# Designs tried in a protein design chat: VHH binders against Uncharacterized protein AF_1994. Part 16

Target 1, 207 residues: Uncharacterized protein AF_1994, of Archaeoglobus fulgidus (o28285)
Amino acid sequence: SVTVGHTTVYYTNVPDAKAEVLAGYLQEEFGFTSDTDILLSMSGNEYEVRIPSSYSSPSEVEESFKVYFALLASRVSEEVFFGSPVKLVLVTHQNDELFAVKNQYSFEKAGRVFVYFKGVDREQAFNLANYLESLVGENYDWDVIFEQSEGVYHVVPFVGINDASELTPEMENSYQSMATELEDVLGGDVVVHLVNFEGYEVAAFEG
Short names: E, the ipSAE of ESMFold2; O, the ipSAE of OpenDDE; V2, 0.75 times the mean of E and O plus 0.25 times the DockQ between their complexes.

## First folded at step 7 (VHH)

Design r6 (from q6 with T28Q; framework vhh_8fcz_2; at its last look DockQ between E and O 0.91; V2 from the best seeds 0.00; counts 0 for: pae E 2.1 > 2)
Fold by OpenDDE, look of step 7:
Structure r6 (fold): chain B 207 residues (1-207), chain A 118 residues (1-118)
Amino acid sequence: as target 1 above (207 residues)
Amino acid sequence: QVQLVESGGGLVQPGGSLRLSCAASGRQFSYYHMNWVRQPPGKGLEWVSGISSSGGSTTYADSVEGRFTIIRDNDKKMVYLQMTSLKTEDTAVYYCAKSWGSKTYDYEGQGTQVTVSS
């Protein structure tokens, strides 16, 4: 086992260095203030990370947390395991599975803008991240999914609204402008999909 | 690291108002339902109010319904509790808490003391 802060990683068939990096990463991510045990193992080429929680049943796990946990899987893959497959498993204190997810995206960032991308070049993801950073500043945490389908770039920022009626005219204009500007940045057709933190689309803007 | 820091407590007379603030850190904030909980003197932890990740849904304990309002600002990573028509029984240490299920809450802060007394 290896311990960083309050995070202890128990591991088998995994290099010590990986376990240590994971311990530090999760300590920073979750900010554990009490002793927390993480289980790290490898099955084939996939790392499995079991993270305990205070949830008692799968139905208690909020959809928004599931979204976060899924994005975390991609970040852990890239930043801890250098792109290797990762399965994150949320478990009870008794090690019962509550929720599991595999990494789906590659990860690129600019400041606090995190772009989770699939089916697009890393360079494009980087360009998107830089563009978004220039809009929101260095202190705003922003997660964005970035995909391409049938020649169209889909930019999916997570936003704190649940319904399109919450959009002000100013907000609408801003996101419409974003879609238009991104067509120049990315060199193709762009649709911006506003998605709430539970993963539901609330509005879309075509470039 | 994720941190929660409460503030805004104080001494008020019955019928008075206070506004509590919770400053959060970390990327998780926007993905968590947030809550206010309180611990009255000599009593256990009591849930007060909750707000969804996006702020679109709010809930309140019966004891505070109509008097308290919970608000969040994901851009600033803040949660607020506007308290009005305060009663002596509202005296407690108030904590900001992340949801870990329907009846479990994770709070790390020191809380803020609210005292309602004539």
Scores: ipSAE 0.590, ipTM 0.817, lowest interface PAE 0.7, mean pLDDT 93
Fold by ESMFold2, look of step 7:
Structure r6 (fold): chain B 207 residues (1-207), chain A 118 residues (1-118)
Amino acid sequence: as target 1 above (207 residues)
Amino acid sequence: QVQLVESGGGLVQPGGSLRLSCAASGRQFSYYHMNWVRQPPGKGLEWVSGISSSGGSTTYADSVEGRFTIIRDNDKKMVYLQMTSLKTEDTAVYYCAKSWGSKTYDYEGQGTQVTVSS
């Protein structure tokens, strides 16, 4: 096993160095203040990471945490396991499964703008990340999903409003301008979908 | 990672008002339900209020409902507790905490002292 801070990773069939990187990554990500035992294994070509929690049943796990956990799976895949398939499993202290997710996206960033992408080129994700960073600066945390389907780019920024009633005309104009500008940046049709941190769409803007 | 720093406590008369602030850091703040918990003198921790990640759902302990309001600002990574009609029973150290299970709260700050007296 390997320990970084309060995070101990017990692993099988995985190189020592990978387990150490995972321990450090999870310690930094979660900031565990109590000793926490992570189980890491490899089955076929998929890494499984089991993370204990104090939830006692699946219904207690909040939707916003599930959204976060899914994004984390993609970051762990890219940053710890070089893009290998990853399954993150949230468990009880008795190691009973509460919620599981597999990485669904690749990952790019510019400053603190994080772009989780699928079905688009990495260069396009890089262009999106840099464009968004130019708008908000290097110190703004922004998670954005980026996909293409049916010939349309879908840009899905997480935003700090709860529903459409909080949308001001200034916000509408800004996001409409963004959608239009992104058609030049990405070279195609764009829809910008604003989602809240529970994963619900609050508005959409066609470029 | 998420780090939490409380402020805004002080000495206030019964019936008075205070606003507590919690400054958070880290990307994941916006995905956690956030809470205020308090520790009255000589007692254990008790839950005061909670707010969903989006801010669309708020909950309150019976003893504070109607008097306290929890608010969050995800862009500034802040949680607030607006307290009104304060009573001597509200005297406690107040902590900001993220949810992690039923009654399991991750709090790492020093808390902020609220004293309701005179």
Scores: ipSAE 0.515, ipTM 0.782, lowest interface PAE 2.0, mean pLDDT 90
ESMFold2 (binder alone), look of step 7: mean pLDDT 82; pTM 0.834
ESMFold2, look of step 8: ipSAE 0.492; ipTM 0.762
ESMFold2 (binder alone), look of step 8: mean pLDDT 82; pTM 0.839
OpenDDE, look of step 8: ipSAE 0.558; ipTM 0.795

## First folded at step 8 (VHH; framework vhh_8fcz_2)

Design t1 (from r6 with G55R; at its last look DockQ between E and O 0.62; V2 from the best seeds 0.52)
Fold by ESMFold2, look of step 8:
Structure t1 (fold): chain B 207 residues (1-207), chain A 118 residues (1-118)
Amino acid sequence: as target 1 above (207 residues)
Amino acid sequence: QVQLVESGGGLVQPGGSLRLSCAASGRQFSYYHMNWVRQPPGKGLEWVSGISSSRGSTTYADSVEGRFTIIRDNDKKMVYLQMTSLKTEDTAVYYCAKSWGSKTYDYEGQGTQVTVSS
């Protein structure tokens, strides 16, 4: 096993160095203050990371945490395992499965703007991240999903409103302008989908 | 990592009001349900109030219901506890905390002391 701070990773069929990187990454990400035992294994080409929690049943896991956990799986895949497939499993302290997700996206960033992308070039994802950072500055945390389907680029920023009733005219104008500008930045048709932190769409803007 | 800093405590008389603040940092804040918990002198932690990430669900301990209001601002990464009609029994160190499962609260700050005394 390997320990960084309060995070101990127990591992099988995984190199020591990767287990240590994972321990450090999860310690930094979660900031565990109590000793926490992570299980890491590899089956075929997929890493499995089991993270304990004090949830007692699947129904107790908040929808917003599931959204976060899914994004985390993509970051762990990219930043710890160099893009390898990852299954991230939330468990009880008795190692009973509560929620599981596999990485669905590659990951790119500019400052603290994080772009989770699929079906697009990494260069486009980096261009999107830089564009968004130019709007909000280097110290703004922003998670954004970026994918292409049916010939359309879908840009999905997480936003601090919960439903459409919270939209202001200034927000509408800003996101409509963003959708239009992104067609030049990305070189194609764009839809910007605003989602809340539970993953529900609250508005959409066609470029 | 989410870092939490509490403030706004102080000495008040019974019947008085205080507003506690919790400044958070880290991208994870907006995804967590947030809580206030308190530790009265010589006692264990007691849950006070909780609020969902969507702000659509707020919950309160029976002892504070109707007197305390929990509020969050995800853009500013803030949680507040508006306290009114304070009683001597409300004397405690108050912590803001993120949920990490049933009955488990993870707090990082030093807390803020609330003392209700005549």
Scores: ipSAE 0.537, ipTM 0.795, lowest interface PAE 1.8, mean pLDDT 90
Fold by OpenDDE, look of step 8:
Structure t1 (fold): chain B 207 residues (1-207), chain A 118 residues (1-118)
Amino acid sequence: as target 1 above (207 residues)
Amino acid sequence: QVQLVESGGGLVQPGGSLRLSCAASGRQFSYYHMNWVRQPPGKGLEWVSGISSSRGSTTYADSVEGRFTIIRDNDKKMVYLQMTSLKTEDTAVYYCAKSWGSKTYDYEGQGTQVTVSS
């Protein structure tokens, strides 16, 4: 086992260095204040990371956490395991499975803007991240999904809006301008999809 | 690493108002529920209020329902507790706490003292 802060990673058939990096990564991510045991293993070419929680049943796991956990899987894959497949498993303190997710995106970042991308080049993801970073404050965290389908770039920022009626004229103008500007940045048609933290689309803007 | 810092406490008379603030850190702030909990003198920890991540749904303990209002600002990573019609029994150290859901929560801050007295 290896311990960083309050995070202890128990592992088998995994290099010590990977376990240590994971321990530090999860300690930083979750900020555990009490001793927390993580289980790390490999199945084939896939890393499995079991993370304990205070949930008692799968039905208690909120959609917003599922979204977060899914994004975390992609980040862990890229930043801890150099792009290797990862399965994150949320478990009870008795090691019963509550929720599991695999990484589905590659990951690129510019400052506090994190772009989770699929079906597009890393260079495009990087360009998107840099563009978005230029629009937000230095302390603002932004998660964005970035995909391409049928020649159209889909940019999906997570936002704290649950209904289109919550959009102010200023917000609408800003996101419309974003869609238009991104067409120049990315060199193609763009649609910006506003999605809340539970994963539901609130509004869309075409470039 | 996620940090929580409470502020805004003080001494007030019964019937008075007070606004508590919680400054949060961490990238995942927007994804989890935020709560206020309190510890009265000589008593255990008591849940006060909670607010969801994106939907903004709010819940309150029966003892504070109609008097307290919880608000969050994801852009600023802030959580507030507007307290009105304060009572002596509201005297406590108040903590903000993160949670995945409303049933369990974790708090790390030093809390802020609220004293309601004539």
Scores: ipSAE 0.433, ipTM 0.736, lowest interface PAE 0.9, mean pLDDT 92
ESMFold2 (binder alone), look of step 8: mean pLDDT 82; pTM 0.835

Design t2 (from r6 with N35S G50A; at its last look DockQ between E and O 0.81; V2 from the best seeds 0.58)
Fold by ESMFold2, look of step 8:
Structure t2 (fold): chain B 207 residues (1-207), chain A 118 residues (1-118)
Amino acid sequence: as target 1 above (207 residues)
Amino acid sequence: QVQLVESGGGLVQPGGSLRLSCAASGRQFSYYHMSWVRQPPGKGLEWVSAISSSGGSTTYADSVEGRFTIIRDNDKKMVYLQMTSLKTEDTAVYYCAKSWGSKTYDYEGQGTQVTVSS
């Protein structure tokens, strides 16, 4: 096993160095203050990471935490395992499975803007991340999904409102302007989809 | 990493008002359901209020319903507890916490003392 801070990774069929990187990554991500045991294994071509939590049952896991966990799977795949397939498993302290996801996206960032992308080039994801950072600055945490479907770029920022009734004219103007500008930045048709932290779309803006 | 820092407590007369603040760090905050919990003098921890990650759902303990309002601002990473019509039994140290379902709360800060006394 290897330990960084309060995070100890117990592993099989994985190099020591990878387990240590994972321990450091999860210690930084979760900030564990109590000793926490992570199980890491590899079978076939997939890494499995079991992360304990204080949830007692699958029904207690909120949709927003599931969204977060899914995004984390993509970051772990990219930053710890260089894009290899990853399954994250949320477990109880007794190692009972509560929720599991596999990484769905590649990952790129600029400052604290995180872009989770699929079906687009990494250069485009990098351009999107830099554009968004130019709007909000280097200290704004922003998770954004970026993909292409049927010739249209879909840019999906997570936003701090619950539903469409909370949209202000200022927000609508800003996101419409963003959608229009992104067509030039990305070189094609763009739709910007605002989603809340449960993953539900609250508005869309066509460039 | 997520750190929670409470503030806004103080001494207030019965019937008075206070607003507690909780400053959070870390991008994970916006995905967390959050609670206020409190510890009255010489008693165990009791749950006060909760708010969903999006802010669309709020719940309150029976003892504070109608008097307290929980609010969050995900862009500023803040949770608030607006308290009105305060009673002496509201005297406690108040903590901001991540909720793990209905029974378990992770709190990290020292809390903020609320004292309601005539």
Scores: ipSAE 0.683, ipTM 0.864, lowest interface PAE 1.2, mean pLDDT 91
Fold by OpenDDE, look of step 8:
Structure t2 (fold): chain B 207 residues (1-207), chain A 118 residues (1-118)
Amino acid sequence: as target 1 above (207 residues)
Amino acid sequence: QVQLVESGGGLVQPGGSLRLSCAASGRQFSYYHMSWVRQPPGKGLEWVSAISSSGGSTTYADSVEGRFTIIRDNDKKMVYLQMTSLKTEDTAVYYCAKSWGSKTYDYEGQGTQVTVSS
C-alpha cells in the first residue's frame, strides 16, 4: 500500500509509482479529511479504481455526480495512467458497488479549462482549450466535451442553466459569438451545445 | 476538492434576519448538491436546507420552512442562507456542506456562529 495525506491506495499487480501518483491525485481531487482506502487493480489492460463514498445506495447517487465521476475517469486515465483504460467504481464504505464508469474521452487542458475530446485531434482540443481560456482567464473553471460528427465540431460546455428561458440576451450573444469564432479557430462548422451539470442539453448555437 | 468557508454569522434579536455565506473553491463545485447544517449548543448536527447542483431545486427542514431560503451562485462558487424570523432555537454553529441524497452531507469548514437572543 501507499499513503498520501489521508488517502491510502491498496494495489495489486500495479507499479508502486502509479499507485503513489493515484493516491496523490485522489487526495487532491476529493480532499479527503479522514483516512480513506482506495483499491487499485488491473484487469487485462484496464485499471480499476474503487473509491469509497458516503452514499448508501445506488439510487442516492445524483446525476450531476455521475457526470462528474465520468469526467474524472477520463482525467485519471490521462493524468495518472498515461491514457490507459480506466474503470472508476464508486463504492460504499463496505465496498458495495454504487456506480461504475469507464473513461470515454481523451483529456487536454489549458489552465482551468478542461477539454474532454473524442474523434478529434489533440491539437484541436488544445486549440479549443486555449481559446476558451483566453475568453475567461486562468481562474475560470470549465469542463467542455469536444467531439466531431459528420464534419461538424460539437463543443459542449457544462453550464449552470437548466432551461433556455434562463439565458439572458447577453449570454445568448456570447455563446453565439463563441460558435462563430470557433469556426475560425477549428477550421470547420461548429455547434455549441450548452448542457447542464446533469448532462441535459439546454440550448444550441450554430456558427 | 471543494473547500468551504462559512461567514455572516452574528448576534441578532428574535424576529431578526441574517444572511450566511459559504465560499467554495474547487472546479467540481457545480456538480455537488449543497446543504446548510447546524449544531445547536449541546446538540448534534441538524440538517437545515439543501439545494441541487444547478440550483433548480431546494428543500428545507420543517423547523425552518418558510423562514429560510437557500441560494447558490455557481459562477461565484457561493452558497447563501437567507434567514428571517429568527428564533432563539435557531442559535447554532452553521456549516455549509457537500450533499449526498439531499439530506446527507459532508461539511469541512469551521462554521459560523449564529446567536439569536433578546
Scores: ipSAE 0.311, ipTM 0.671, lowest interface PAE 1.1, mean pLDDT 91
ESMFold2 (binder alone), look of step 8: mean pLDDT 82; pTM 0.838

Design t3 (from r6 with Y105W; at its last look DockQ between E and O 0.83; V2 from the best seeds 0.00; counts 0 for: pae E 2.03 > 2)
Fold by ESMFold2, look of step 8:
Structure t3 (fold): chain B 207 residues (1-207), chain A 118 residues (1-118)
Amino acid sequence: as target 1 above (207 residues)
Amino acid sequence: QVQLVESGGGLVQPGGSLRLSCAASGRQFSYYHMNWVRQPPGKGLEWVSGISSSGGSTTYADSVEGRFTIIRDNDKKMVYLQMTSLKTEDTAVYYCAKSWGSKTWDYEGQGTQVTVSS
């Protein structure tokens, strides 16, 4: 096993160096203050990472945490395992499965703007991340999903409002301008979808 | 990592008001349900209030419902507890905490002391 801070990774069929990177990544990500045992294995080309929690049943896992966990799977895939397939499994302290997710996106960033992308190339994801960072600066945490379907680019920033009633005219103007400008940045039709941290869409803006 | 720092406590008379603040850091903050918990003198921790990640759902212990209001600001990474109609039994050290399972509270700060006394 390998330990970084309070995070200990027990692993099979995985090189020591990757287990150590994972331990450090999860320690930094979760900031565990009590000793926490992570199980890491590889089957075929997929890494499985089992992360314990104090949830007692699947129904207790909040929707926002599931959203976070899904994004984390993509970051772990990219940052720890060089883009390899990753399955994250949320478990009880007795290692009973509560919720599992596989990485759904590739990952790119500029500053603290994180872009999770699918169906677009990395250069476009990098251009999006840089554009967004230019708007908010290097110290703003921002998670954004970026994908293409049916000939349209979908840019999905997570935002701190709960529903459409919280939109101000200033926000509407800003996101409409962003949607319009992104058509030049990405070279095609764009829709910007604002989602809350539970993953529910609260507004959309066509470029 | 989420770091949590509580402030805003103090000495207040029964019937008075206080607003507690919790300053958080880290990207993960916006995805956690956040809570206030308290430790009255000589007692264990008890849950006070919780708020969903987006702020759209709030919950309160029966003993504080109608008197306390939990608020969050994800852009500023802040959680607040607006306390009104304070009673002597509200005297406690108050902590903000993230949820990590069935009523398991994960808190990092030293808390903020609230004393309600004449």
Scores: ipSAE 0.499, ipTM 0.772, lowest interface PAE 2.0, mean pLDDT 90
Fold by OpenDDE, look of step 8:
Structure t3 (fold): chain B 207 residues (1-207), chain A 118 residues (1-118)
Amino acid sequence: as target 1 above (207 residues)
Amino acid sequence: QVQLVESGGGLVQPGGSLRLSCAASGRQFSYYHMNWVRQPPGKGLEWVSGISSSGGSTTYADSVEGRFTIIRDNDKKMVYLQMTSLKTEDTAVYYCAKSWGSKTWDYEGQGTQVTVSS
């Protein structure tokens, strides 16, 4: 086992260095204040990371947490395991499975803007991240999904609104301008999809 | 990691109003359900109010329903508790807390003292 802060990683058939990096990564991510045991193993070429929680049943796990956990899987894959497949498993303190997710996206970042991308090259993801980073302050965190389908770039920022009625005219104008500007940045048709933190789309803007 | 700092507490008379603030840090903030909890003198921690990640859903304890309003601003990473018609029994240290389960929450801040007295 290896311990960083309050995070202890128990591991089998995994290099010591990977376990240590994971321990530090999860300690920073979750900020555990009490001793927390993480289980790390490999199945084939896939890393499995079991993370305990205070949830008692699968039905208690909020949709927003599932979204977060899914994005975390992609980040852990890229930043801890250098792009290797990862399965994150949320478990009870008794190691009963509550929720599991595999990494679905590659991951690129510019400052506090994190781009989770699929079906596009890393260069495009980097360009998107840099563009978005230039629009936000240094303290603003932004998670964005970036995909391409049928020749159209889909840019999906997570936003703190639940309904389109919450959009102000200023916000609408800003996101419309974003869609238009991104067509120049990316060199193709763009649709910006505003999605809330539960994973529901609340609005869309075509470039 | 999300850090939480509460503020806005004070001394008020019964029937008065007070607005508490919780300043959060960390990119995960927007994905958490946030709560206010309080600890009255000599009593255990009790849940006061909760709000979903996008603010689309709010819940309240029966004791504060209709008097308190929870609000969040994910752009500013803030959570607020607007308290009205305050009662002496509302006297407590108030904490901002992350949800980990339907009725479980985690708080790390020092809290803010609310005292309701004539």
Scores: ipSAE 0.536, ipTM 0.782, lowest interface PAE 0.7, mean pLDDT 93
ESMFold2 (binder alone), look of step 8: mean pLDDT 83; pTM 0.844

Design t4 (from r6 with S99T; at its last look DockQ between E and O 0.26; V2 from the best seeds 0.00; counts 0 for: pae O 2.7 > 2)
Fold by ESMFold2, look of step 9:
Structure t4 (fold): chain B 207 residues (1-207), chain A 118 residues (1-118)
Amino acid sequence: as target 1 above (207 residues)
Amino acid sequence: QVQLVESGGGLVQPGGSLRLSCAASGRQFSYYHMNWVRQPPGKGLEWVSGISSSGGSTTYADSVEGRFTIIRDNDKKMVYLQMTSLKTEDTAVYYCAKTWGSKTYDYEGQGTQVTVSS
């Protein structure tokens, strides 16, 4: 096993160096202050990472945490396992499964703007990340999903409003301008979908 | 890692008002349900109020319902507790905390002292 701070990774069929990187990554990501035992294994080409929690049942896991956990799986795949398939499993302290996800996206960033992308080129994801960083600055945390479907680019920023009733005219104007400008940045038709942190769409803007 | 810093405590008379602030950092903040918990002098920690990640749902302990309001601002990474009609029983160190399990709250700040005394 390997320990960084309060995070101990017990691993099988995984190189020591990757287990150590995982331990450090999860310690930094979660900031555990109590000793926490992570189980890491590999079967075929898929890594499985089991993360304990104090949840008692699957229904108690909040939707927003599931959204976060899904994005985390993609970051762990890219940052720890160099893009390899990853299954991230939330468990009880008795190792009973509560929720599991597999990485769904590749990952690119500019400053603290994180772009989770699928079905588009990494260079386009890089262009999107840089564009968004130019709007908010290098110290703004922003998670954005980026996909292509039926010839249209879908840009999905997570935003700090709960539903459409909180959408101000200033936000509408800003995101409409963003959608229009992104058509030049990405070289095609764009729709910007604002989602809240539970993953529900609150507005959409066509470029 | 989510870092939490509480402020806004102080000395106030019974019946008074006070607003606590919690400044958060880390990209995970907006995905967590957030809570206020408090520790009265010589007692254990007790839950006060909670708010969903999007802000659409709020919950309160019976002892504070109707007097306290929890608010969050995800763009600024802030959580607030607006307290009114304060009672001497509200005297405590107040902490903000993320939900991390069934009735489990993870806090790492120093808290902010609220003292209600005439």
Scores: ipSAE 0.695, ipTM 0.865, lowest interface PAE 1.2, mean pLDDT 92
Fold by OpenDDE, look of step 9:
Structure t4 (fold): chain B 207 residues (1-207), chain A 118 residues (1-118)
Amino acid sequence: as target 1 above (207 residues)
Amino acid sequence: QVQLVESGGGLVQPGGSLRLSCAASGRQFSYYHMNWVRQPPGKGLEWVSGISSSGGSTTYADSVEGRFTIIRDNDKKMVYLQMTSLKTEDTAVYYCAKTWGSKTYDYEGQGTQVTVSS
């Protein structure tokens, strides 16, 4: 085992260095203040990371947490395991599975903007991240999904609204401008999809 | 690391109002349901109010329903608790807490003292 802060990683058939990096990464990510045991193993070419929680049943796991957990899987794959497949498993204190997710996206970042991308080049993801980073204020963290379908770029920022009626005229203008500007940045048709933190789309803007 | 810092507490007379604030850190803040909990003198931890990640849903303990309002600002990583019609039984240390299960809360701050007394 290896311990960083309050995070202890128990591992088998995994290099010591990987376990140590994972321990530090999860400690930084979750900010555990009590001793927390993580289980790291390898099945085939996939790393499995089991993270304990206070949930008692799968139905208790909030949709927003599932979204977060899914994004985390992609980050862990890229930043800890250098792009290797990763399966994150949320478990009870008795190690019963509550929720599991595999990495779905590649990951690129610019400052506090994190871009989770699929079906697009890393260079485009980087360009998107840099553009968005120039728009966000200090101390604001932004997660964005970036995909391409049928020649159209889909930019999906997570936002703190649940209904389109919550959009002010100023917000609508800002996101419309974003969609238009991104067409120049990315060199193609763009649709910006506003998605809440539960993963539901609340509005869309075409460039 | 994730940090929660509560503020806004104080001494107030019955029927008065206070606004508590919670400053949060960590990029995962927006994905967590947030809660206020309180520790009355000589009593155990009591859940007060909760708010969903996007702020679209709020819940309250029966004892504070209609008097307290929970609000969050994900842009500022803030959670607020507007308290009105305060009662002596509302006296407690109040904590901001992340949901890490349906019945347990993760709170790490020092809390803010609310004292309601004539």
Scores: ipSAE 0.621, ipTM 0.834, lowest interface PAE 0.6, mean pLDDT 93
ESMFold2, look of step 8: ipSAE 0.592; ipTM 0.814
ESMFold2 (binder alone), look of step 8: mean pLDDT 82; pTM 0.830
OpenDDE, look of step 8: ipSAE 0.535; ipTM 0.783
ESMFold2 (binder alone), look of step 9: mean pLDDT 81; pTM 0.830
ESMFold2, look of step 10: ipSAE 0.546; ipTM 0.791
ESMFold2 (binder alone), look of step 10: mean pLDDT 81; pTM 0.829
OpenDDE, look of step 10: ipSAE 0.031; ipTM 0.431

